# VHH binders against q9xw16, part 240

Target 1, 132 residues: q9xw16
Amino acid sequence: MSGWNAYIDTMTAAAPSIKRCAIVGAADGSVWARTEADNVFKASEEELKTFVALFNDVTQVPAKGADIEGVHYVVPRTEESLIFGKKENTGFFAVKTKSAVLIAVYEGPNEVAAQVRKAVESMQTYLNNAGY
Below, E stands for the ipSAE of ESMFold2; O stands for the ipSAE of OpenDDE; V2 stands for 0.75 times the mean of E and O plus 0.25 times the DockQ between their complexes.

## First folded at step 22 (VHH)

Design ka4 (framework vhh_gocatamig_d2; at its last look DockQ between E and O 0.92; V2 from the best seeds 0.86)
Fold by OpenDDE, look of step 22:
Structure ka4 (fold): chain B 132 residues (1-132), chain A 120 residues (1-120)
Amino acid sequence: as target 1 above (132 residues)
Amino acid sequence: EVQLVESGGGLVQPGGSLTLSCAASGFTFNTYAMAWYRQAPGKKRELVAGVGTAGDTVYMDSVKGRFTISRDNAKNSVYLQMNSLRAEDTAVYYCAAPKEAPEGYGFDYWGQGTLVTVSS
């Protein structure tokens, strides 16, 4: 799992607006890596299990929103492997790879979202190419 | 072409009420969540409220209990009922919608905005 921490560091370095980040198993929401210390990713295992299951039918997510770390987000729209949400000046991007879900929670004005998306999608591409 | 047209803004006294309306067109309205943003002079635009396709709602903390976002899919419209208005609610309010896939990273389409001024 130590190797996965490097990917967390890569994403957080690529987008400074990311406050918390996690890499979890797509099948069960198990945490492979997460931001820690002052920026600990706080989602419970049960919550993550529910969250990753959203990717089974992303078309329904805009109807119900999504919960991360006990916070409820409105989900504007979804894509097959992408769920993103907004709340006040915060939001999240979640992307699904072959075997993982990358979650990045960010804070800032709307303009920062583009950089966050780029960061997680870049990692998505990298991990997919690596077979994960 | 996506079009969002806000209406309902105006001058109100503190404690007053106002209802904003947004007429949306140019995209599959009932497929996407909608939102209201606001921007005060010198401040960043901020999400006030969001409403999912089935009525799921999100609010900024400062407006909880005072504002209600709703939508009418048959009319391609979204509304913001604002009660107990405060001076700090003064802002240009924008109706917001996401871009259709694959573009977008939030609410990317905005209306022209409608000014809400709360002043005694």
Scores: ipSAE 0.915, ipTM 0.956, lowest interface PAE 0.5, mean pLDDT 95
Fold by ESMFold2, look of step 22:
Structure ka4 (fold): chain B 132 residues (1-132), chain A 120 residues (1-120)
Amino acid sequence: as target 1 above (132 residues)
Amino acid sequence: EVQLVESGGGLVQPGGSLTLSCAASGFTFNTYAMAWYRQAPGKKRELVAGVGTAGDTVYMDSVKGRFTISRDNAKNSVYLQMNSLRAEDTAVYYCAAPKEAPEGYGFDYWGQGTLVTVSS
């Protein structure tokens, strides 16, 4: 969906350290939009179904970690609508809206991660207010 | 409030082993993942290993198979067993924890560090 692609472009422009990102359906992990071309977000359908289901009980996620694009991340802690993880010099932030999960994969230290979190949470707020 | 105290560093020869320990306090230890970071002189800190609340682990590629992170929730402690040490492992090693919600971006609290020197 070309309309959803604009939101991908907005997030990557707001936080250049985002290397790949996607908007997926909260119920089933179906891909609504993602980074494409040279930076394709290539998580499998099965991986995304498993990933979005983590939001059904975020309290268990720090015990198990999370997988995105075949990479396993340690999850330091969670919040009701936020999961984030770390692996070496990379990480991700994922937030849930009414209907979607926004996923951003980035590289850089914690200082850079703050910009990524702000970008993803700003889009979360926008989509929630728009009914998504 | 949060306190992370590392110990167990020292001077070892290449190929040697060392166990680092971290005593944690001031937060609900068993609900948060924990990590070890390291910083070599003139370099940025890097995540060496992380351990989830029930023992799930992540490792930096260059230490995988040589280092083992573990935790003891009853003792609020984290450990790093370092085997087959190399000169490149020389660094100050830091125990790390996340900030409590709603703040933080990863592992945001650091201990004072313990020095590991691997020298022939």
Scores: ipSAE 0.759, ipTM 0.904, lowest interface PAE 0.9, mean pLDDT 91
ESMFold2 (binder alone), look of step 22: mean pLDDT 80; pTM 0.804

Design ka5 (framework vhh_gocatamig_d2; at its last look DockQ between E and O 0.92; V2 from the best seeds 0.84)
Fold by OpenDDE, look of step 22:
Structure ka5 (fold): chain B 132 residues (1-132), chain A 120 residues (1-120)
Amino acid sequence: as target 1 above (132 residues)
Amino acid sequence: EVQLVESGGGLVQPGGSLTLSCAASGFTFNTYAMAWYRQAPGKKRELVAGVGTAGDTVYMDSVKGRFTISRDNAKNSVYLQMNSLRAEDTAVYYCAAPTEPPEGYGFDYWGQGTLVTVSS
């Protein structure tokens, strides 16, 4: 689990607008790593279980939105392995790897989202190549 | 080509009401969530409200209970009913849509905007 924390650090370093971040199991939403301390990722296990299940049919997510950390987001659109949402000046990116879901919650003006997406997708690519 | 055309803006007094409309074209409207943004002078553009394809809604806290976003998929239109308007609601309001894959990181397309001025 300590190894996964390094990936959290990598993502948060790559995109300073990321406020909270987590790496969870794609199958069950179990937390492998998360931001902690002042930026603790607060999603419950039940919520994460529900969230990762969204990737089973991403086409329906724009209809219902997504909940993370008790916050409801509108989901503009989805891709097979990508779900992102918006609320006020916040948002999230979630990407699915072979075995994990990477979730990054960010805050800032619209333009910061590009850097957040890049950060999580870079990690997605890395983990996929590593077999995860 | 994606096109978003806002209408309905204008000058209203505090406490007044206004309905904004957006006509969308150039993409599969009913596939994507839509949103309204606003931008006041000297401020960043901010998400006011979003509506999912099936009516799911999100609002910024300052407009909750006052604004209502809705959509009509048959008309490729999204609306923003604004009640109990306040001076701080003064802004250019933009209809917003996401871009189609693979690009995009939110609501990436905006219309020309419609000015809403709330003043006594």
Scores: ipSAE 0.902, ipTM 0.949, lowest interface PAE 0.5, mean pLDDT 95
Fold by ESMFold2, look of step 22:
Structure ka5 (fold): chain B 132 residues (1-132), chain A 120 residues (1-120)
Amino acid sequence: as target 1 above (132 residues)
Amino acid sequence: EVQLVESGGGLVQPGGSLTLSCAASGFTFNTYAMAWYRQAPGKKRELVAGVGTAGDTVYMDSVKGRFTISRDNAKNSVYLQMNSLRAEDTAVYYCAAPTEPPEGYGFDYWGQGTLVTVSS
């Protein structure tokens, strides 16, 4: 397998409360790697195309929310390369690199959310520095 | 300084209705989604409903169809219309907003809360 699966493993190890995650192409939403087996990341290609396009203008995202794996999330606010959302006891963090979008879906309290954000942003920095 | 002030709580019979209100100040209200959370005795705080800047909504499953979240951007206000209330809806209800960038994880600012009691 490619080295992309190793990045999935790195993020899930850094924040074990991540239930599912994926690395997808920023231009088209194509899946480069994702959690599999009992924790399969289930978003369709069509859904992912729509999702990554949100990064074309993050300022519009709090108006519309976001869909991942058929779940609609409210997006409290965004940052230039960061979208995060909430639904009931679950949430997601998504960050954009030069060529990819990292998506992590989690459950848990605020301490969990902080760990998940740190994990995906650390990987974002690493991939950006590596030219991705 | 961010302020969120909830009102409208009270005692109501099962099947009854209440409208909660939240007055917000100290931040650019129209740029952020807003939410209502609740915390029942002995339970963790849970997201009841969220409303996007242009009225997009999300609800926890158990209140969908009974509760309606809305906002009035001209008045910096958020509302929760609660219909068909049940005993399990008894909780302190909190208005919530996100923090300013670059910090924050979701809805991190909270009001003082307003108590809703659903009892015969």
Scores: ipSAE 0.713, ipTM 0.887, lowest interface PAE 1.1, mean pLDDT 90
ESMFold2 (binder alone), look of step 22: mean pLDDT 81; pTM 0.808

Design ka6 (framework vhh_gocatamig_d2; at its last look DockQ between E and O 0.90; V2 from the best seeds 0.83)
Fold by ESMFold2, look of step 22:
Structure ka6 (fold): chain B 132 residues (1-132), chain A 120 residues (1-120)
Amino acid sequence: as target 1 above (132 residues)
Amino acid sequence: EVQLVESGGGLVQPGGSLTLSCAASGFTFNTYAMAWYRQAPGKKRELVAGVGTAGDTVYMDSVKGRFTISRDNAKNSVYLQMNSLRAEDTAVYYCAAPQEPPEGYGFDYWGQGTLVTVSS
């Protein structure tokens, strides 16, 4: 119901390989917006709270991986505001802004993953510049 | 220069076992997760298993319970123990590593591969 839904649409339009995505609060994992209808992003509140806390020390994340929507992903490596993971032919990219974490779940090989990373990082830059 | 060298492939009967090894060099091995991929004739390359820096694991559904990925950080090596092999496991198996920051999108470096053939 929020005005944040437009940003969901912007990311999915920029990278059509994104199957589900969400914008969640960086402090508590609360869902500000998500894909709905046929592609509902359905991570639990407890899972999202745990997930956003990973950004408190990204260097520890490749040791234990990450969970999104009940799926466990191996995390190859991280960057200061970026966590990404792989499971079979799916993956995710997550970036942190000042106030939020953007999460995009996609299907496809590394070549497809590049467009997903570009989409979430472009939105990260936009939101940071807007104060979020 | 990043190098990934696989070994241990071969011909095996259904129900048999093989251990694949990967020797890695040219990067800080203990800071990255590692993976095994495979590609069968006429199929897409697929992630078989991944192992985190402290031993956390992920497996594709069809191999879970049959394959075990592991790593030895002292030897910069990754292993894939394959048990209860099936004909559909026939493929070239590749060791894979991520690219150093800030580049990359997953497991971006690949070895030459080692062939596993499962036939009766």
Scores: ipSAE 0.713, ipTM 0.886, lowest interface PAE 1.1, mean pLDDT 91
Fold by OpenDDE, look of step 22:
Structure ka6 (fold): chain B 132 residues (1-132), chain A 120 residues (1-120)
Amino acid sequence: as target 1 above (132 residues)
Amino acid sequence: EVQLVESGGGLVQPGGSLTLSCAASGFTFNTYAMAWYRQAPGKKRELVAGVGTAGDTVYMDSVKGRFTISRDNAKNSVYLQMNSLRAEDTAVYYCAAPQEPPEGYGFDYWGQGTLVTVSS
């Protein structure tokens, strides 16, 4: 278990609606850590490579949505380091740090998304301050 | 001020069709994806369909093949064509849009809703 797993645990503890979570390299989508066991994050390397590349031009993401774990999400809007999507009662938040992308897939009513965003952005801030 | 105004709801028999319309204003419509939600009595509001700025679509599994979401950027409008309606489709349908940055975590703005009742 790498040190990055602790950050996965922190995010999942901060937002119980998070079902799956991953920390991946911003440059290539390589998986640094992810939820495992009953809630294994299932995105392929190829998919993650494509996903992290979305941050190269976030303005285009609302036009085409985003795919995570083989699921297509509509992306309401984006920010420079933030992509989020929705499908049914699920969604995701993805935030970019200096060197990583944090991805959290959640399930629940709309209001749970606020807590998920807070969780991933808090981690984003922490990692950025730590130089990652 | 963001404004979303739905129309087109009504009473329809099972197997029937309805087309919902949403007129949006107060934000840069073409920049954001739009969605339709619905809420049945005693249930949580759920995303029925979403449409990206270039027309990519997402649907609730239970409505796939029956519902079609579309948009007309020139009219700042979103539509939901509902075919083969079922009793379980009965709900208030809401047009939805995201907040402009930095706030928001999904589709944050909602219209007043339009009631769709599917009943024999």
Scores: ipSAE 0.907, ipTM 0.952, lowest interface PAE 0.5, mean pLDDT 95
ESMFold2 (binder alone), look of step 22: mean pLDDT 79; pTM 0.792

Design ka7 (framework vhh_gocatamig_d2; at its last look DockQ between E and O 0.94; V2 from the best seeds 0.86)
Fold by ESMFold2, look of step 22:
Structure ka7 (fold): chain B 132 residues (1-132), chain A 120 residues (1-120)
Amino acid sequence: as target 1 above (132 residues)
Amino acid sequence: EVQLVESGGGLVQPGGSLTLSCAASGFTFNTYAMAWYRQAPGKKRELVAGVGTAGDKVYMDSVKGRFTISRDNAKNSVYLQMNSLRAEDTAVYYCAAPKEPPEGYGFDYWGQGTLVTVSS
């Protein structure tokens, strides 16, 4: 494969409102790919390790919220493979595949959030079908 | 059917205080985070504060230290204590809740709102 960076490009092209995103290992939060350069996704590996562990029991997440890139988000609710959060005019969507967690950070109103959710869930489906 | 009913808005002088209340019904309140949004004339609706199911709190930066969000799960209620109010806090304030799975992408239900006016 040319690398995981192509999947980053696919998600950002599908939802241009995504400011930053990453694909990280579901077991340990290791970064497989992320947006780079002037819009680098800056979450530390220790923060990502903590973050992906939230998928071990998503029902606990609305109680405590979630941290991405040093920002604390309120998590309105979860689904088995979906965590999303809000802070001011920003938010994130994170979905879990068999092997990975896809994280997208965006800015904008609810209709922007819908586009971001669709983009990450489309990639979730693609990676799951490919065995990842 | 989700219902969110805000109350407690009014006219207050700069530096004053006001408590907003939200009565919620039509969903399993204690499983979802709740939020307050506001919308000033000519501006987009913005998330003021959110409260997790066990009391975790998130605030927009301009209200941090002045506003306190809280919830009472026994009464299905959310509150916003607003202290040290400024003219820039003038807005309609909305209580907000997420949609039930699998729909929604944030805080997708809002009430009718309650007007807060901070003016000399």
Scores: ipSAE 0.768, ipTM 0.907, lowest interface PAE 0.9, mean pLDDT 92
Fold by OpenDDE, look of step 22:
Structure ka7 (fold): chain B 132 residues (1-132), chain A 120 residues (1-120)
Amino acid sequence: as target 1 above (132 residues)
Amino acid sequence: EVQLVESGGGLVQPGGSLTLSCAASGFTFNTYAMAWYRQAPGKKRELVAGVGTAGDKVYMDSVKGRFTISRDNAKNSVYLQMNSLRAEDTAVYYCAAPKEPPEGYGFDYWGQGTLVTVSS
């Protein structure tokens, strides 16, 4: 699934504040692509399985928060296909496509979050249009 | 119109305690997680603590064990109990809430803030 790495590169290029990024299967949390090397995405299979399942009922996520890479985030609110969280100067955006979940973990001041959201949502739109 | 009104700030000596309160209105409070941020002069605003709708809590590492965030959904209020205050805790503290869909990228609404000064 090396082709999916290109989408990782696209997202990270679109938002420099993204530190780690992954594309995982929406059904089981299997990793299709992820940032590697110095910015390796470290979420476990079990964690990702749990995470993607959050999209089954996003209304409950603000009550529970979300865990990514062993880090617990508070989730301000959710949308049907969007979960985002915050911790200190870090956060994440996760968007669900037809068959995948795109996860971007970012670091920086609050203002950078807007760019991260745009990056993942743009990819979401692209993948949805492509049938994924 | 979303309103967040902080209170409880003031001058306190190191080791002292303060309790901040936030009264929220203008949105469905019980639906959203709430947070406290702080901003020291010349520094970026940072998330101090967050609290989910059912009491899930997140803290910045430097305040763990000293600060406690809580909420009262019946009063549409969020609180930050600050114990063992340090000089580096000096900042304007802001109550924060997210924008309702479709906009928002985190905690997007802020109160006017309440100043907390920790000094001998």
Scores: ipSAE 0.902, ipTM 0.950, lowest interface PAE 0.5, mean pLDDT 95
ESMFold2 (binder alone), look of step 22: mean pLDDT 81; pTM 0.813

Design ka8 (framework vhh_gocatamig_d2; at its last look DockQ between E and O 0.94; V2 from the best seeds 0.85)
Fold by ESMFold2, look of step 22:
Structure ka8 (fold): chain B 132 residues (1-132), chain A 120 residues (1-120)
Amino acid sequence: as target 1 above (132 residues)
Amino acid sequence: EVQLVESGGGLVQPGGSLTLSCAASGFTFNTYAMAWYRQAPGKKRELVAGVGTAGDIVYMDSVKGRFTISRDNAKNSVYLQMNSLRAEDTAVYYCAAPKEPPEGYGFDYWGQGTLVTVSS
């Protein structure tokens, strides 16, 4: 019961500006863990399936943007395993591991984005090294 | 190396219009989204509008329907058409671009800005 949820706790502790986050399957967007209660990560199954498929060709994502939790974000640019987006005073970072996509939604000015990116990339490295 | 040069700001009456322009150089313009931010005195910078590489668009809620962002990839330029201007639109407006991979965290490059003042 403490398996995947512990990784959620680790990311939110590492970057307090993260308001919601999730670990989802890279193939189908199935939710392995997410923030709950007052900070429920509420993206739909259909939205997550579409979102993780963006990693099949990240070069197309700045042309179309991305949707998470019903919010449309402009995507400034991508990297092979990284998609991030901006909308007003909010944003997200998403990274792909061997088996999963880590998604973190944050609030705050651009200055906190570095902390969020560092938190999700540290977890990406950990999960990749663990075979996930 | 990266240069973002805004122009077109000025003093206008409420209800008036302005077009802002941004000339960009020193990076691969066609592969990155571009944005306009603004900052009023004593306030934090806020994302006004973003435009994707092929015309995907995001606006802040308070400008939707009044402002139009566009880009011209042949001229490496971004524009912001501002209509129905209000006093609260008074700010320095900044053109913004991401850093090239693998660095950066958002729209990380900024121009010097152009001042828009909306007053009677």
Scores: ipSAE 0.747, ipTM 0.899, lowest interface PAE 1.0, mean pLDDT 91
Fold by OpenDDE, look of step 22:
Structure ka8 (fold): chain B 132 residues (1-132), chain A 120 residues (1-120)
Amino acid sequence: as target 1 above (132 residues)
Amino acid sequence: EVQLVESGGGLVQPGGSLTLSCAASGFTFNTYAMAWYRQAPGKKRELVAGVGTAGDIVYMDSVKGRFTISRDNAKNSVYLQMNSLRAEDTAVYYCAAPKEPPEGYGFDYWGQGTLVTVSS
């Protein structure tokens, strides 16, 4: 799983506004890799289990929002493999690959969100092509 | 074409109240969460409140207990009831909606805004 840390580094390098990031199992929310130290991703296992389950029916997520790291976000809209949310000057992007969910929590003005999405979707594409 | 039209802004004294309204059109309103943003001079635009399709709500901390966001899906409208207004609430308030897929990274559409001035 140590190899997954490289993907965390890639995403965080691609979008400096990402404060915390995690790669988790799509099936159970198990953490494969996450930002650590000063930017430790703090979502609990139980929370992540619930979060990844949102991808089972993304159409309902805008109705109920999403929780990450104990923070509740409003979800403007969703796509089959994409959930994003907003709270104040923070937000998150979550994308689903074949076997994983990539989560990036960011902070900043709205303009930074575009770069965050690009970062996670690029990783999504890469991992999907790699079979993950 | 997506259109968001805000109304209800104005001058109010500290402690006063205002109700902002937003009329939305040009997209499937009931499918998306809606939001109110505000932007004060020289500051970045910030999310004040968001409301999901079924009443899920998010507020910025500074407005909790004072502001209430609501929506009327039958009228394609979003509202922001603002009570106990403070000077720091002075800003242009924007109604916001997301772009439809595949584009978008949050609330991407904005109205022209309505000015709220809280001053003695």
Scores: ipSAE 0.902, ipTM 0.949, lowest interface PAE 0.5, mean pLDDT 95
ESMFold2 (binder alone), look of step 22: mean pLDDT 80; pTM 0.802

Design ka9 (framework vhh_gocatamig_d2; at its last look DockQ between E and O 0.94; V2 from the best seeds 0.83)
Fold by OpenDDE, look of step 22:
Structure ka9 (fold): chain B 132 residues (1-132), chain A 120 residues (1-120)
Amino acid sequence: as target 1 above (132 residues)
Amino acid sequence: EVQLVESGGGLVQPGGSLTLSCAASGFTFNTYAMAWYRQAPGKKRELVAGVGTAGETVYMDSVKGRFTISRDNAKNSVYLQMNSLRAEDTAVYYCAAPKEPPEGYGFDYWGQGTLVTVSS
């Protein structure tokens, strides 16, 4: 799974406002790769299990919000393979591939969100094309 | 066309209270979370509070216990009850809504804003 770290690096390089990032299994929330060291992604296994399950019915997520790393985010809206949330000057984008969920937690003004979305969606496209 | 119209702002003394209202139209209100943002002069716009479609709430830490966001889906309205106001709460307050798919990266629509000034 060490190869997945390269994808973490790609996303973080594409969007400097990303503070923490993870690639997890879509089925069970198992961590395949994550940012580490000063920017360690801290979501628990149980939390990630719950989070990835949100993609089973994204229409309900705006009613529930989402929790990542113990932080509760309001979710403005969702798409079939996209969940994003906001909390103060932070937010997250989560996209689902065939077998994974990519999660990027970012910090900054609203303007940075577009770049974060682009980063995770680009990776989503790449991984989907690669069969993941 | 999406339209968000804020009201309720004004001048208030520290410790005072205000209730902001937002009337929303032009999109499927009931399916989206709504939010209040604020922007003080020279500062970035920041999320003050968010409310999910079923009423779950998110607040910035500095307003917890003082502000209450709520919504009335029947009226397509969002409210921000502001109690124990402080000078640092002075800002233009904006009602916010997301863009409908496929575009959007958060709360993308904003009203014209309503000024809240907290001063003795």
Scores: ipSAE 0.893, ipTM 0.945, lowest interface PAE 0.5, mean pLDDT 95
Fold by ESMFold2, look of step 22:
Structure ka9 (fold): chain B 132 residues (1-132), chain A 120 residues (1-120)
Amino acid sequence: as target 1 above (132 residues)
Amino acid sequence: EVQLVESGGGLVQPGGSLTLSCAASGFTFNTYAMAWYRQAPGKKRELVAGVGTAGETVYMDSVKGRFTISRDNAKNSVYLQMNSLRAEDTAVYYCAAPKEPPEGYGFDYWGQGTLVTVSS
Protein backbone atom coordinates (compact mmCIF):
# COMPACT_ATOMS: atom_id res chain seq x y z
CA MET B 1 0.00 0.00 0.00
CA SER B 2 2.02 2.86 -1.53
CA GLY B 3 0.14 5.67 0.18
CA TRP B 4 0.72 4.31 3.66
CA ASN B 5 4.47 4.87 3.48
CA ALA B 6 3.84 8.62 3.38
CA TYR B 7 2.17 8.43 6.79
CA ILE B 8 5.23 6.65 8.18
CA ASP B 9 7.37 9.50 6.88
CA THR B 10 5.00 12.11 8.35
CA MET B 11 5.16 10.60 11.84
CA THR B 12 8.95 10.18 11.86
CA ALA B 13 9.39 13.76 10.65
CA ALA B 14 7.04 15.09 13.32
CA ALA B 15 8.90 13.30 16.14
CA PRO B 16 12.53 12.57 15.16
CA SER B 17 13.03 10.50 18.31
CA ILE B 18 10.84 7.79 16.81
CA LYS B 19 13.30 5.01 15.99
CA ARG B 20 10.86 2.63 14.32
CA CYS B 21 7.17 2.68 13.51
CA ALA B 22 4.46 0.80 11.68
CA ILE B 23 0.87 0.96 10.54
CA VAL B 24 -0.86 -2.39 10.93
CA GLY B 25 -4.38 -3.67 10.40
CA ALA B 26 -6.49 -3.47 13.55
CA ALA B 27 -8.19 -6.81 12.88
CA ASP B 28 -5.16 -9.01 12.22
CA GLY B 29 -1.93 -7.05 12.67
CA SER B 30 -1.01 -7.24 8.99
CA VAL B 31 1.68 -4.69 8.14
CA TRP B 32 0.45 -1.89 5.87
CA ALA B 33 3.68 0.09 6.19
CA ARG B 34 6.72 0.27 8.41
CA THR B 35 10.11 1.89 8.76
CA GLU B 36 12.71 -0.01 6.72
CA ALA B 37 16.45 -0.16 6.00
CA ASP B 38 18.59 0.90 8.99
CA ASN B 39 15.53 1.24 11.24
CA VAL B 40 13.53 -1.84 10.30
CA PHE B 41 10.46 -2.40 12.44
CA LYS B 42 11.01 -6.08 13.20
CA ALA B 43 7.90 -7.27 15.02
CA SER B 44 6.72 -10.65 13.73
CA GLU B 45 3.25 -11.15 12.29
CA GLU B 46 2.35 -13.38 15.23
CA GLU B 47 3.51 -10.74 17.73
CA LEU B 48 1.54 -8.05 15.91
CA LYS B 49 -1.62 -10.17 15.86
CA THR B 50 -1.30 -10.56 19.63
CA PHE B 51 -0.52 -6.87 20.08
CA VAL B 52 -3.49 -5.44 18.19
CA ALA B 53 -5.81 -7.79 20.06
CA LEU B 54 -4.90 -5.88 23.24
CA PHE B 55 -7.23 -3.14 22.02
CA ASN B 56 -10.17 -5.55 22.46
CA ASP B 57 -9.95 -4.76 26.19
CA VAL B 58 -7.43 -2.08 27.03
CA THR B 59 -8.26 -2.26 30.75
CA GLN B 60 -6.42 -5.60 30.99
CA VAL B 61 -3.16 -4.36 29.49
CA PRO B 62 -1.52 -2.78 32.60
CA ALA B 63 -1.74 -6.18 34.30
CA LYS B 64 0.85 -7.90 32.08
CA GLY B 65 2.30 -5.18 29.86
CA ALA B 66 2.97 -5.63 26.18
CA ASP B 67 5.56 -7.07 23.80
CA ILE B 68 6.84 -5.34 20.68
CA GLU B 69 9.91 -6.50 18.70
CA GLY B 70 10.64 -9.07 21.41
CA VAL B 71 10.90 -6.36 24.08
CA HIS B 72 8.62 -6.51 27.10
CA TYR B 73 7.29 -3.14 28.26
CA VAL B 74 5.48 -2.10 31.40
CA VAL B 75 2.23 -0.32 30.47
CA PRO B 76 1.53 2.39 33.06
CA ARG B 77 -2.08 2.83 32.03
CA THR B 78 -4.27 2.90 28.92
CA GLU B 79 -7.03 4.86 27.26
CA GLU B 80 -9.77 3.48 25.01
CA SER B 81 -7.66 3.81 21.85
CA LEU B 82 -4.17 4.35 23.35
CA ILE B 83 -1.61 1.91 24.75
CA PHE B 84 1.89 3.05 25.73
CA GLY B 85 4.78 1.27 27.41
CA LYS B 86 8.19 1.88 28.96
CA LYS B 87 11.42 -0.12 29.19
CA GLU B 88 14.64 1.54 30.37
CA ASN B 89 15.27 4.60 28.15
CA THR B 90 12.85 3.38 25.48
CA GLY B 91 9.13 3.23 25.00
CA PHE B 92 6.29 2.94 22.54
CA PHE B 93 3.00 4.60 21.78
CA ALA B 94 0.24 2.78 19.96
CA VAL B 95 -3.11 4.24 18.89
CA LYS B 96 -6.07 2.59 17.23
CA THR B 97 -8.07 4.06 14.38
CA LYS B 98 -11.20 2.59 12.82
CA SER B 99 -9.14 0.20 10.66
CA ALA B 100 -5.55 0.38 11.84
CA VAL B 101 -3.14 0.53 14.75
CA LEU B 102 -0.26 3.02 14.60
CA ILE B 103 2.83 1.94 16.54
CA ALA B 104 5.86 4.15 17.27
CA VAL B 105 8.95 3.01 19.18
CA TYR B 106 11.20 5.76 20.55
CA GLU B 107 14.19 6.43 22.77
CA GLY B 108 14.53 9.29 25.20
CA PRO B 109 13.14 10.92 28.34
CA ASN B 110 9.57 12.02 29.07
CA GLU B 111 9.91 15.24 27.03
CA VAL B 112 10.59 13.09 23.98
CA ALA B 113 7.64 10.81 24.81
CA ALA B 114 5.31 13.80 24.74
CA GLN B 115 6.38 14.61 21.16
CA VAL B 116 5.87 11.01 20.08
CA ARG B 117 2.41 10.87 21.62
CA LYS B 118 1.37 14.07 19.84
CA ALA B 119 2.66 12.77 16.51
CA VAL B 120 0.77 9.48 16.64
CA GLU B 121 -2.42 11.03 18.01
CA SER B 122 -2.39 13.68 15.29
CA MET B 123 -2.15 10.94 12.67
CA GLN B 124 -4.84 8.92 14.49
CA THR B 125 -7.22 11.89 14.24
CA TYR B 126 -6.38 12.46 10.58
CA LEU B 127 -6.96 8.82 9.59
CA ASN B 128 -10.18 8.56 11.58
CA ASN B 129 -11.49 11.68 9.85
CA ALA B 130 -10.53 10.14 6.52
CA GLY B 131 -12.54 7.00 7.32
CA TYR B 132 -9.75 4.61 8.31
CA GLU A 1 -3.87 14.59 45.65
CA VAL A 2 -1.27 12.05 44.56
CA GLN A 3 1.34 11.27 47.21
CA LEU A 4 4.26 8.85 46.86
CA VAL A 5 6.48 8.44 49.95
CA GLU A 6 9.69 6.44 49.65
CA SER A 7 11.66 4.98 52.54
CA GLY A 8 14.37 2.42 53.26
CA GLY A 9 17.43 4.10 51.78
CA GLY A 10 20.75 4.20 53.55
CA LEU A 11 24.44 3.35 53.49
CA VAL A 12 25.28 -0.22 52.56
CA GLN A 13 28.42 -2.21 51.75
CA PRO A 14 29.08 -3.59 48.26
CA GLY A 15 27.34 -6.95 47.98
CA GLY A 16 24.77 -5.90 50.56
CA SER A 17 21.01 -5.63 50.42
CA LEU A 18 18.31 -3.04 51.02
CA THR A 19 14.54 -2.99 50.72
CA LEU A 20 12.91 0.21 49.51
CA SER A 21 9.24 0.90 50.21
CA CYS A 22 6.75 3.31 48.67
CA ALA A 23 3.41 4.27 50.19
CA ALA A 24 0.98 5.57 47.59
CA SER A 25 -2.24 7.55 47.96
CA GLY A 26 -4.54 9.94 46.12
CA PHE A 27 -5.33 7.77 43.09
CA THR A 28 -6.82 4.37 42.21
CA PHE A 29 -3.61 2.43 42.89
CA ASN A 30 -4.92 -0.94 41.66
CA THR A 31 -5.57 0.29 38.10
CA TYR A 32 -2.06 1.58 37.33
CA ALA A 33 1.36 0.07 36.91
CA MET A 34 4.01 1.46 39.24
CA ALA A 35 7.75 1.98 38.86
CA TRP A 36 11.05 2.74 40.56
CA TYR A 37 13.43 5.19 38.94
CA ARG A 38 16.89 6.28 40.09
CA GLN A 39 19.15 9.25 39.52
CA ALA A 40 22.88 9.07 40.20
CA PRO A 41 24.85 12.30 40.73
CA GLY A 42 25.29 14.14 37.45
CA LYS A 43 23.19 11.64 35.51
CA LYS A 44 19.66 11.51 34.11
CA ARG A 45 16.87 9.63 35.84
CA GLU A 46 16.46 6.09 34.54
CA LEU A 47 13.71 3.51 34.88
CA VAL A 48 14.95 0.72 37.15
CA ALA A 49 11.90 -1.49 37.34
CA GLY A 50 8.19 -1.51 36.68
CA VAL A 51 5.37 -3.65 38.03
CA GLY A 52 2.01 -4.21 36.38
CA THR A 53 -1.33 -4.21 38.19
CA ALA A 54 -1.22 -8.00 38.59
CA GLY A 55 2.48 -8.22 39.47
CA GLU A 56 4.19 -8.66 36.09
CA THR A 57 7.63 -7.04 36.09
CA VAL A 58 10.09 -5.23 33.82
CA TYR A 59 13.71 -4.47 34.75
CA MET A 60 16.59 -2.50 33.31
CA ASP A 61 19.26 -4.91 32.12
CA SER A 62 21.92 -3.99 34.68
CA VAL A 63 19.70 -4.81 37.68
CA LYS A 64 17.92 -7.90 36.38
CA GLY A 65 18.57 -10.86 38.66
CA ARG A 66 19.65 -8.58 41.54
CA PHE A 67 16.57 -6.40 42.11
CA THR A 68 12.97 -7.49 42.61
CA ILE A 69 10.04 -5.09 42.35
CA SER A 70 6.75 -6.05 43.95
CA ARG A 71 3.46 -4.48 45.00
CA ASP A 72 0.82 -5.00 47.66
CA ASN A 73 -2.49 -3.70 46.35
CA ALA A 74 -4.16 -4.11 49.75
CA LYS A 75 -1.62 -1.70 51.29
CA ASN A 76 -1.19 0.58 48.26
CA SER A 77 2.52 -0.11 48.50
CA VAL A 78 5.41 -0.82 46.13
CA TYR A 79 8.72 -2.41 47.13
CA LEU A 80 12.17 -2.75 45.61
CA GLN A 81 14.35 -5.53 47.04
CA MET A 82 17.92 -4.73 46.08
CA ASN A 83 20.52 -7.49 46.43
CA SER A 84 24.18 -7.75 45.42
CA LEU A 85 24.49 -3.99 45.48
CA ARG A 86 27.34 -2.34 43.59
CA ALA A 87 28.88 1.11 43.73
CA GLU A 88 27.12 2.07 40.48
CA ASP A 89 23.76 1.50 42.20
CA THR A 90 24.40 4.60 44.33
CA ALA A 91 21.56 7.01 43.54
CA VAL A 92 18.42 8.67 44.78
CA TYR A 93 15.58 6.20 44.15
CA TYR A 94 12.10 7.46 43.28
CA CYS A 95 8.72 5.76 43.30
CA ALA A 96 6.66 6.73 40.25
CA ALA A 97 3.08 6.55 38.99
CA PRO A 98 1.26 7.64 35.81
CA LYS A 99 -1.02 10.65 35.57
CA GLU A 100 -4.75 10.09 35.16
CA PRO A 101 -6.14 9.97 31.64
CA PRO A 102 -6.04 11.88 29.36
CA GLU A 103 -2.76 13.41 30.61
CA GLY A 104 0.76 12.02 30.65
CA TYR A 105 3.07 9.91 28.58
CA GLY A 106 4.78 7.59 31.05
CA PHE A 107 5.36 7.56 34.77
CA ASP A 108 4.72 11.23 35.44
CA TYR A 109 4.33 11.51 39.24
CA TRP A 110 7.38 11.09 41.53
CA GLY A 111 8.03 10.91 45.22
CA GLN A 112 10.70 12.89 47.10
CA GLY A 113 13.17 10.03 46.76
CA THR A 114 15.31 8.01 49.16
CA LEU A 115 19.11 7.97 48.97
CA VAL A 116 20.97 4.69 48.55
CA THR A 117 24.75 4.86 48.99
CA VAL A 118 26.87 1.80 48.23
CA SER A 119 30.42 2.17 49.49
CA SER A 120 33.09 0.34 51.44
Scores: ipSAE 0.704, ipTM 0.885, lowest interface PAE 1.2, mean pLDDT 91
ESMFold2 (binder alone), look of step 22: mean pLDDT 82; pTM 0.816

